# Designs tried in a protein design chat: VH-VL binders against p78833. Part 13

Target 1, 198 residues: p78833
Amino acid sequence: MSFPASTHVYIAKIIGKKGEGDKILDLLSKVNEHVLKSEPFTKTYYFARDAKNPDYIFGLELYDSKEVLENSHKTSNPFLAFANYLTSTHAPLAEPLQLLNFKVVDGHLDKDNLGPDAKDYVLYTEYTGDSATLKQQLTVNPKADTSLIIHSLDDPSLYAVVTRYSKSGIEPGPAEISGATSVSQQVIYSGVGFLNRP
Key: E = the ipSAE of ESMFold2; O = the ipSAE of OpenDDE; V2 = 0.75 times the mean of E and O plus 0.25 times the DockQ between their complexes.

## First folded at step 4 (VH-VL)

Design a11 (framework fv_patritumab)
Fold by ESMFold2-Fast, scan of step 4:
Structure a11 (fold): chain C 198 residues (1-198), chain A 117 residues (1-117), chain B 113 residues (1-113)
Amino acid sequence: as target 1 above (198 residues)
Amino acid sequence: QVQLQQWGAGLLKPSETLSLTCAVYGGSFSDYYWSWIRQPPGKGLEWIGEIYHSGSTNYNPSLKSRVTISVETSKNQFSLKLSSVTAADTAVYYCARERYSYGLDYWGRGTLVTVSS
Amino acid sequence: DIEMTQSPDSLAVSLGERATINCRSSQSVLYSSNNKNYLAWYQQNPGQPPKLLIYWASTRESGVPDRFSGSGSGTDFTLTISSLQAEDVAVYYCQQYWDTPYTFGQGTKVEIK
């Protein structure tokens, strides 16, 4: 695979109240600027809107290790400013913040170091079921520009797949996996950050 | 000072299930992977598998059909079960901590498991 | 799986002389994003568990004497003991931690001649 086994994946689900998406992305843009300049062990820092709710910000973050996330990223001034806003008395969130820890099972990222564009989309699909069965049945899509299979560190029954196609590529629905007891998919687009560090 | 203490039955008959436990003292159990490694007498090291405090596991494919690693987070312990043992499973078994960017930085003292016919 | 091969299987070195151990991986363990090699070296004294000496191919673990050094990149790695001491008599293992299953070299036994 394209990543060392120590790679830590952090999925953020940030559901703002109506109109908060712009402010949240503005703060994340400042975090992203710091990450690009000062956090070389961050491979992916990608925050973009849910297609159905522009105030729902999805984050995909890949760190060389959990130590990088905890000791470098979470201690930075722009990150702390962002975190403080989310927990402020203004109460910008419509739902509790979800921060999910994953490990890479297999996959690859875009060869070009493209960040989110208004026209780009990423598919995020969650599968819940028997862990061994899901691990066997989920496979990397070599035709996708990004195809990433990740396994939850918080919930062993949860796997997720991140898929991106070029602008003219395939837009499939979620794969039907016989071992899955539940499947859910989000379409993600328009945001800040980068999928593959330049 | 981090210390790994391991224990379990060291004498088994063919077809039995090997069961070993490792307990972590003097440091954090959460947010690390914990591994089992074995070493047959006079031979090299073989990684068996790893577990995270949530119960998430990854196993060596050569042992996957027989191995189960489990965790008891309230006691800072993780355990190895290896079913259907044979003489080829005779080895010293080690538990160890993974540092994400490093390798295996703390090791238990080892438990000799002998499978006799 | 990534196959790790060490050479030689054993070597005898005079006290105070340099010992060199080689390790080859069947595929690259270099991560281009951070320019780090996911390769570790361990020392195992008789009757003891392995002890981490070197990680990221060339970084010494805390408390490891400076006579131990690691070098190499991609698929070819070397552990050097610049001036062998009596306490260095041990078996040395390289390990890749790029991908699971983690794999080890077969080991190199270092003895005093």
Scores: ipSAE 0.494, ipTM 0.814, lowest interface PAE 2.9, mean pLDDT 88

Design a12 (framework fv_patritumab; at its last look DockQ between E and O 0.73; V2 from the best seeds 0.00; counts 0 for: pae E 11.3 > 2)
Fold by ESMFold2-Fast, scan of step 4:
Parts: sequence; structure tokens; C-alpha cells
Structure a12 (fold): chain C 198 residues (1-198), chain A 117 residues (1-117), chain B 113 residues (1-113)
Amino acid sequence: as target 1 above (198 residues)
Amino acid sequence: QVQLQQWGAGLLKPSETLSLTCAVYGGSFSDYYWSWIRQPPGKGLEWIGEIYHSGSEDYNPSLKSRVTISVETSKNQFSLKLSSVTAADTAVYYCARERYSYGLDYWGRGTLVTVSS
Amino acid sequence: DIEMTQSPDSLAVSLGERATINCRSSQSVLYSSNNKNYLAWYQQNPGQPPKLLIYWASTRESGVPDRFSGSGSGTDFTLTISSLQAEDVAVYYCQQYYSTPYTFGQGTKVEIK
């Protein structure tokens, strides 16, 4: 599946204090209900727990444009309630909120959304290095159900790759790119959101 | 409202480097892609490339080996450099704003660049 | 690359009559997820930069007169000027903005006969 050049990718890294993950996901489930019903220009709205830290929530969001993110999503009542909780005097976050802006370089999404019994992981890998080299060497994996290559709008030297495999035994690790540094994160489907709008 | 002002050298010799600058007034520079487009006399439009305020860039493959677009975000400016020019690069060069949903919604007045020996 | 082809290359229309310009893309510019066509139309008067008239194939840009309308989907698009005025003498370009490099049609020159 190709994406328009205007597609905006938003990566959220939400690291809650011990025990906050459930509350964060509960608020996100309310946001997701609104997105699914009322935000038709949101292609992906997917939130999952880090494999090692259940209070670390990873978000992958695809909007048809940055304007959808800024003018539709961020202005919704359930989003504002969620955002207000994160910045409240309760101070639920263990680390500052990280919100990263990307554009799609290449890739495709799952044809079907993840079901409630899905046990498959999503692998998110960041690469830092020479932009031209990374753009050339990072390639879509046709064996993955989801394979996205995204380029940071905030930092031109940063690329990221999102992959998901639904079939047992097809779980390659992150590609290694000579001259680039990489950091990988495995996330487990949390039951909130969708990878490809139904 | 939004105004794009452009300037740079208008007369070049073959093999020289074309250098043009575009400055944005009356609107936000950040969170938009900014493009360069050219038009040879009496011909159609060719997209050269785009840049985001952070420096993230993309180029028309036909020009990629010769073209560089850069930003000076503190000045609300972006610039085009095209190396190794030939007579085929003679054109009016436009800077423009990309709206994600709208295409190119504001354009500069254009700069005629003539390449002659 | 997506190639854009316009027809006709030139068109002479009497004042008050309808002008119709066609544009064809070599591959679909329709995004099935949002049902939008990433297709724009521009007007260029002599000595001036292009001016955006229509985006998403059929949505008129603010300030553009009602006589301009766009239609079509996928690969075949039409710009219609329902009642040509003297100020509409210009070259018209279609453009796809689905994928980079962005590409334009060769242009259609509209003149009064």
C-alpha cells in the first residue's frame, strides 16, 4: 500500500510511573473510540506496551496530513482529557513525553487489524546516520505484514523502521546499516487502537 | 497575507552554480514544506524539490545530482543551489509553499535565470 | 514517476461559453483510505506565477470564482469554466501531489475567439 506524500507519522513514547500504564491506556481507549468514529482521516492509531516495561506506552499514529493531527486530533475532547492527565499535578510520567514527527519514505500496513488474541510484536528501530545512505539502504520487507520506513521531520539524520510479523518463524531482527547507530524497541499489542483503519 | 520574496543571480555562464533565495513574510515558516519549481520560457512547470524547516529535503530524481535546497529557519529563508548549469537550465524559477492538503498555495513572483555563454 | 497529460493544448472559447480542459495521470492519484484525489489545478496569467484554483480534484480554493469547477477521479480529471470571462485568458495546469516528484501537465492555453 502506498501513501500520499502528505502522510504524517507521529510516534509517541509515554513512560509512566509504576502502575500508570493501565490509566494511560484507559484514557487512550477513550481517545481511540473518538478517532474511530469521528476522525476518518486517521489511518493508524495504535498503542502498545513496551515488551519489558508495562508502564511504557508506545504509539504509532498515521494521519493523512499534519493538519489532521493539529486541527482535528489534538483539538478533540478525549485527547485534551488525556493530555491534561499527563500534565496534571499528579505527575504520572516517569520521563518527559516524547512526540516525534516523521514522513513516510516507503512501506505498507497490515491488510487486517490486530485482533484481541494477537500475540505478535511490533519492532520499532531508530537509525541515526547519513540521510542519503539510510534512504538508499533501508528497504521495505515484503514478508512483513507491516513494514514502514519513516524519516524524521525534526532531525534529518534520523530514520525509523516499523515491522510486524503475524506468521510464526518470520521474525528477523532489525537491519544493520554500516556507519549508522541503531536502537530497537519491541512492543506488544495492548488492545488499544488499530494499525489499518477498518 | 503570506508573501514570498525571492532573489539571486539572473545571468549565468555554463558550468556555474545557480543560487537563489526565498524569504517568507506574513505567515509561519515552520511546519510547511517549501518548494522550488521552474519553467523554461514558453514551456511547462517542473518541480525541483522541497524542504522542511528542520532541513529534511526531497528532490526530483532528474536533478538530484546537481541540486541542493537549504534552510535558514531563524531568517525564514530557504535557498536553491543548482550546480553545473547549461542552457537547458534557462527558466523562470519560483519558490512556493506546500500545503499538505492543497498543493502549492502561495508562490513567489519568479526569478528569470538565463544561462548563456 | 506519475506522468500528467492535458488535452487540448489550446482552446478558443467565446465569452460566456463553457471551456473544458482534460487531464490524465499515468497512475491513480486517488487514496482509497480517505477517498481523496491528490490533483490540483492552477491558472497562470502572462508574466505571473501560477495561482491555485482547485485542490482534491474538485474543491475550490478560497476566493476562486464559482464558474471554476473540477471533477473526475483516479486517472481522469476535468476543469470546467462554465461562463468564460475576459480575465480567464490564461494557461491552465493540472498537477498531481500524491507522490514526489510532483508532476504537472503540459498546460492548456485558453483564449477568446
Scores: ipSAE 0.654, ipTM 0.862, lowest interface PAE 1.7, mean pLDDT 89
Fold by OpenDDE, look of step 5:
Structure a12 (fold): chain C 198 residues (1-198), chain A 117 residues (1-117), chain B 113 residues (1-113)
Amino acid sequence: as target 1 above (198 residues)
Amino acid sequence: QVQLQQWGAGLLKPSETLSLTCAVYGGSFSDYYWSWIRQPPGKGLEWIGEIYHSGSEDYNPSLKSRVTISVETSKNQFSLKLSSVTAADTAVYYCARERYSYGLDYWGRGTLVTVSS
Amino acid sequence: DIEMTQSPDSLAVSLGERATINCRSSQSVLYSSNNKNYLAWYQQNPGQPPKLLIYWASTRESGVPDRFSGSGSGTDFTLTISSLQAEDVAVYYCQQYYSTPYTFGQGTKVEIK
């Protein structure tokens, strides 16, 4: 297993109002700078835009533990600035912020250490169904640079798969799992963050 | 000041189902994983499984087919069921808190469960 | 599964002398990203649950005496009691919590010679 069992996966879904995407990403960029400088416990801090809506921001974050997420990352000044903006009187969000907690089931991130690329095609798929079935049927894609299977800590019936092809032009598709429902979103790297660091 | 109190039947016949409950006092229930560990008399420790407040659980593959761990968040309690018990399941069973990446820091006092014909 | 093997199975040491317990994992429990070893040591007295002594291979839990120390990295670890005290008579276990299922060593019984 590539990750310790205590690794905490954080998925952020930020739906901004029209034109807010850039500002949100600017703030997240500042958070990213802080992460790189002061958060060695952050393995992944990657943000992408929805392929169709530039104001829909998708975030994939991996931490050594939930503790460092809650007590270190979320207490940083850049993060607080970001959070304050989202809750400001400007009201930049079109929908409530979604923050999802997961654990790693299997997979890899940026296995070839290629880093982020503007042409990254990332597919995020959520599966809902029988936990045992999903755990058994969901498989890592060895051809993908990133293929991560995660299980929700908020909903035991929810799994998710993150698939990324870097610089290949390949558009990943969701696996069909019998007896499960799936919802996918296609996102493109925003220029903010990283998938994997040594 | 976290305390784990556990209870359940200590004597079973073969093929019956072991049932234990652990209650958590003096700390946050939703911030940690909660584990069950057992120890046969005079032997070592075996991790059975763990559960999160949301119900997300993980089991030792050696026991997965017989083990069910559940949680009642409103009571800060989590439970263990082990079906089809045999003499090999005779052990002291412990509930414990898994503190993120820092090991099992709080334990219940243990419950001896004896499986005998 | 990661197998944990302790050595020796039992150890008799005179009061005030050093006690050394070794633990080996079948695969590395070092996470390269944070350079932490997901390894813990426990002390268990008769009729009591295990007590956490050391986590991340070398960090003492709160309240643990300074005479207890953990060392090692990767697959080989050591618990050292620098000066054995009477109250240190117990069984000691190493445990990896790098991946599930979490696994324990078979235990080392420490006695006074």
Scores: ipSAE 0.498, ipTM 0.845, lowest interface PAE 1.2, mean pLDDT 93
Fold by ESMFold2, look of step 5:
Structure a12 (fold): chain C 198 residues (1-198), chain A 117 residues (1-117), chain B 113 residues (1-113)
Amino acid sequence: as target 1 above (198 residues)
Amino acid sequence: QVQLQQWGAGLLKPSETLSLTCAVYGGSFSDYYWSWIRQPPGKGLEWIGEIYHSGSEDYNPSLKSRVTISVETSKNQFSLKLSSVTAADTAVYYCARERYSYGLDYWGRGTLVTVSS
Amino acid sequence: DIEMTQSPDSLAVSLGERATINCRSSQSVLYSSNNKNYLAWYQQNPGQPPKLLIYWASTRESGVPDRFSGSGSGTDFTLTISSLQAEDVAVYYCQQYYSTPYTFGQGTKVEIK
């Protein structure tokens, strides 16, 4: 299971002030409509809410390349409207927008092409540690509907894993990796976006 | 128009470290990966590795134990170090812009590195 | 690693005639989500670096003459020069850029008969 080496992964952490999650997702829904209609180079555009904080929005985005992300996606009118809201004097964010750049190491996004669902169990885990150890120890789970291993383009010691189970009752915690620190976040599909283009 | 200029020592003895630098002009440094490729005289091309402006790198497994690619983002430069060279490392070394989805679209002129026996 | 195999190793073609170079990858380089083949063709004149001709298997790089065309999908690819000109005498390489390590074919030398 591999992806083209040019695949660019964004993890978006959009931490809204209390009550802002709905507006942020509404604007992202309009961006998603544009993505589906006009951006064949955007292969994944998936937004979820943090399971404990509905105003914290998590994004998983895959692009054919960094170039199309910067020169095409980020220049679209719906994206600019979204970006302008986030930086407006209303100040809707509790913390600065975090956009994390990754490359794909291994995995799959929607094994059975069933699409994302609010009932999915989705876990995002960041691992910090020795890069060689993490690369060797992190493995794709073939039973998961999503099992994506990504490596930071900005921090060689940082890996992340997105795991999704579409059937209820499967809620594993993050894998323990000796010598690595991990931070996990459960997220719930928001109804905005897709994993594979329909 | 993007231009890559490369330099470094062209004659080495066995066990020395190869060191080459490539400077990027006329384009964005931060939107692309940067690659090193080598070609032994009269032979084909071998990809050595790539680096992103942030320092994220990937290497050909055949060379990984001996190779380091680095960036100097303030100068729009990236460099190649290959340790413990032997005669088998004699080649023309090219730097190139790695444009995913579009191949390697701009190349340096090459530097012949000869490792004497 | 994805191995790239070109055929023939050398090709002599009369001026104005069609030249055809084949390239085979050991694994598919087609990304099904965008239906693009991550395969490139390069031209290398003596003493010069390679020059990108074709990317995505069939898309000409800017400034490349219409007589160059690429075709194929998955594992089997072809570079065609529809009417060989004197300046087309070079070594041609295919290359996959689907997964690292990126790999090149062995090269095909094209010359005038």
Scores: ipSAE 0.007, ipTM 0.544, lowest interface PAE 11.3, mean pLDDT 89
ESMFold2 (binder alone), look of step 5: mean pLDDT 93; pTM 0.951

Design a13 (framework fv_patritumab)
Fold by ESMFold2-Fast, scan of step 4:
Structure a13 (fold): chain C 198 residues (1-198), chain A 117 residues (1-117), chain B 113 residues (1-113)
Amino acid sequence: as target 1 above (198 residues)
Amino acid sequence: QVQLQQWGAGLLKPSETLSLTCAVYGGSFEDYYWSWIRQPPGKGLEWIGEIYDSGSTNYNPSLKSRVTISVETSKNQFSLKLSSVTAADTAVYYCARERYSYGLDYWGRGTLVTVSS
Amino acid sequence: DIEMTQSPDSLAVSLGERATINCRSSQSVLYSSNNKNYLAWYQQNPGQPPKLLIYWASTRESGVPDRFSGSGSGTDFTLTISSLQAEDVAVYYCQQYYSTPYTFGQGTKVEIK
């Protein structure tokens, strides 16, 4: 489906120290409750574990505009509690927090959100290369449950793709694009939040 | 350049569990699906299942209740377990690599598994 | 499940003659988003594992002689060996990798007449 032109995408990479993943997700669960109740212009609010590292929390967030992120989301009490925990003297992060800004190029999100028993994976792939080439070669998969193409607002050579396949039975690896470098991350679909606002 | 080496028990009695391992050399283990395929003597090929380096699996529904595929990424290995074997499970078992855009491009040599009482 | 059917089951061809093998899928293996057919062809010599010849229905794997060609789209596919050589005596399999479970045709045995 189409998205507003003002749609702001936030990719979060939160790498906790051993055992911190549970606490981070618990705090994000409280943020999610506030987002569902009080932030109607947040389209996607999804956080889940990296498939290889349970303390690495991946986030995908879609806001109707950057103003929704700055004035509504970042000022909420549950968000501030979460942010304060990450920067506390406890020092729960193994690596510096990464927050990446993107815009939507094309795509669609899951029609229905899976429950906590879901063991499916979401694939997140970053591509670095010539912008025009990547824009032409990265295509939406209409058979995927989620197929989203996003372009960095901070680095014009960076594109990313989010995909999930369950209906076709295909779980392919990331597409290879000649002349571009790529890095992929597999994320457990079951997590906190929603891919498509209910 | 890429080489798949496989090993495991070749002779089994009915009701036992088949266990085979495949190790990958000369290439990247990460970001590929790794498959098991079998071939009964004189017959065609049957896909058993696949595993991604994260541990995510897809199994052939005909075998799903008996099959487990697992991965040891630190060793560049993946393994097949098939429980409650019968004479119908007698076959050559192959491990193979699958890339997104390709079919099965590298194969192990095969392991003959015979199930007899 | 997608069923793959090959024809003929066996084929005897003289050296230097053209060999043609057909493969049909019970449903389309064309992926509309990228316009590719998820169909592969394999050659299996006695006592050896299968060897990938063709992927995406018509793209030759590196190192495969140009006498091998694949064609077709959707549900009907063909593997052609333009001039059969002695080393081409083998069983040939088509495979769909469009959806799991991945399935193979029953095989076509190519022999010299």
Scores: ipSAE 0.000, ipTM 0.443, lowest interface PAE 17.1, mean pLDDT 85

Design a14 (framework fv_patritumab)
Fold by ESMFold2-Fast, scan of step 4:
Structure a14 (fold): chain C 198 residues (1-198), chain A 117 residues (1-117), chain B 113 residues (1-113)
Amino acid sequence: as target 1 above (198 residues)
Amino acid sequence: QVQLQQWGAGLLKPSETLSLTCAVYGGSFSDYYWSWIRQPPGKGLEWIGEIYHSGSTNYNPSLKSRVTISVETSKNQFSLKLSSVTAADTAVYYCARERYSYGLDYWGRGTLVTVSS
Amino acid sequence: DIEMTQSPDSLAVSLGERATINCRSSQSVLYYSDNKNYLAWYQQNPGQPPKLLIYWASTRESGVPDRFSGSGSGTDFTLTISSLQAEDVAVYYCQQYYSTPYTFGQGTKVEIK
């Protein structure tokens, strides 16, 4: 898969209060409608629930450039409505919003554009350690439907991997990297948006 | 003022592939969707599909299996291919510009395509 | 797909009189976040491509005479020509651009009585 060198990756961690996950995804569904219709340089726009906490919404976003994110996506009316809800006096979030900036190191996105009823899992793993070691040891899995390696723009010691399997017999598990710490999150694939633009 | 010039084959036999090209002059090619619309003689308008300068496309599902829209950004051109044509594909074909949320604001002059044996 | 239906199919109006064309969508084209109706009106003269008149249901395109106005919200829309001129004899189409595939009404032919 080819990614422009300017590709900007956004990881969103949106932890709502009990019962807020539905409202958050509904607002993101309306943002996604605008993204599909009006933001062709957004290559991935994917939001789904944590496997253990239905009010924890994970987001993976790929933009052809930071300028697309800043000037097109963040200025859209449905995005502003979403952002305004999260910061409203209603206070729907249980924890501060986390938005993490990455660049693509290597990989590919989902070859199948499965619908919202897909029940497969996406595994998101963060690795913290020696940058050179992580760059060398993290490898794309060609058998995965999605296998994406990303490197933090804000913290050179932070890498992350997004992996998805839609086929039977493979349960995603994080690779162990000597000398690095890792934290993994399982995300239910069924959600809002797309991993690869239709 | 933005101008769209279109050209391509106007007479086809059933089973052939329609090929039309649209060139954009006098304005920016980037930051707009570029659409193809057709109109059978004496009938209404049917949207075929659209493309962004990045190559991202959306197609009418009724035509998706036969339609390909492509872009040549270096020439400010986009093209339509419609395979396996039948008499039902006889129409005037238009190219047009749309900006995100503002409808189709500039149109080409149209190309009459006739499919007959 | 969103289906667009216009009424009437044809309309005859005297010069200087008001012409009214209706358009109905099978589902709402109002986007709640921006309160915009993703509905456009086009004019097509014989042998010419369609010309955009109105977008967002009620906003006139640059250069369009002020006798043309659009109104409505959700599923019911109206194009009004306040004082019909000879050059307004044309077929008029509504279009939803709320979701792909974009769809057009069947057209309304406006003629002089």
Scores: ipSAE 0.000, ipTM 0.432, lowest interface PAE 18.9, mean pLDDT 85

Design a15 (framework fv_patritumab)
Fold by ESMFold2-Fast, scan of step 4:
Structure a15 (fold): chain C 198 residues (1-198), chain A 116 residues (1-116), chain B 113 residues (1-113)
Amino acid sequence: as target 1 above (198 residues)
Amino acid sequence: QVQLQQWGAGLLKPSETLSLTCAVYGGSFSDYYWSWIRQPPGKGLEWIGEIYHSGSTNYNPSLKSRVTISVETSKNQFSLKLSSVTAADTAVYYCARKYSYGLDYWGRGTLVTVSS
Amino acid sequence: DIEMTQSPDSLAVSLGERATINCRSSQSVLYSSNNKNYLAWYQQNPGQPPKLLIYWASTRESGVPDRFSGSGSGTDFTLTISSLQAEDVAVYYCQQYYSTPYTFGQGTKVEIK
């Protein structure tokens, strides 16, 4: 699979207060419905729960360009309803929203929609270290359903990898990379949206 | 607006563990890496490491075997432990906030002296 | 690791005169995807913690006087103080934040002549 050079990747980390995960995902399911029908240049729109904290919502978003996010996505009625809920006086977030900005280095996206009935894990792994070393050592797994390597636009020492396996289950831990000064991994499951636009 | 207050034991003997804490006031604890930097007397600055509110850390490889940085998110605090200290670890230790463009707020510093 | 080297180690400048400090990185700190140099300058006054002056090689931090300017790209960087004031007597450090471990230059001491 090839991605346009203009492709922007966003990783959203939405940490709700206890019990808020359901409401946040419900709002995002309505955003997803609008994205699928009305935003053809959004290639991935996937939000799901952290395996250890059901109120921690992880997002993976791929847009053909930054302008798709700014001019189409962020101006939609369901997105505004979602954004207004997060910033309301109800204060549903335990931590401020993180929206991390990346470029695609290499990889491919799953054709299957990973919805709320999916039992398989999505793994999100962050690596920090020497940029050139990490770029050389991080490799796409052609046997994974999704294997995406992304590089932070805000922090050149930060790379991330998104992987999914439909039949083998979760891989044991992140790949050992000798150039990494830190490695962190999240197991993600049961969400809304799509990893690759149908 | 943002201020960092730091404290910990300033006098250590060789082989002991250095322990310092930094508390964040007047700003968000999330969204940032929280860093430790040291400065031996009369010398330059050395970055020790950083931690995110999630507990994710990056360490200077030169100190990696001896250093641990941890967070107490409920208190907006992060802490440095450096094991097996020697006279070479004598320095002023600073906590600081790291944003994508650098270290924008610093604590006042804690002088740690290692002597027998 | 990226090595940072400053020159000179010290300089004495008369009040109102120009001070120039150079910083060299052993590898480029220019990130091609966003066209930014991951290079910062800090001022350390006697007995105080360092203070961020400049980031992205040339962007002045809020509250920093306009007599401070940064320039350069890739591996060669300069901090200029156009008209030295008494409060500018300090040690100045460059720092790369392109890759971990973040590294600093050895420092340049600016004194009144």
Scores: ipSAE 0.000, ipTM 0.449, lowest interface PAE 17.3, mean pLDDT 84

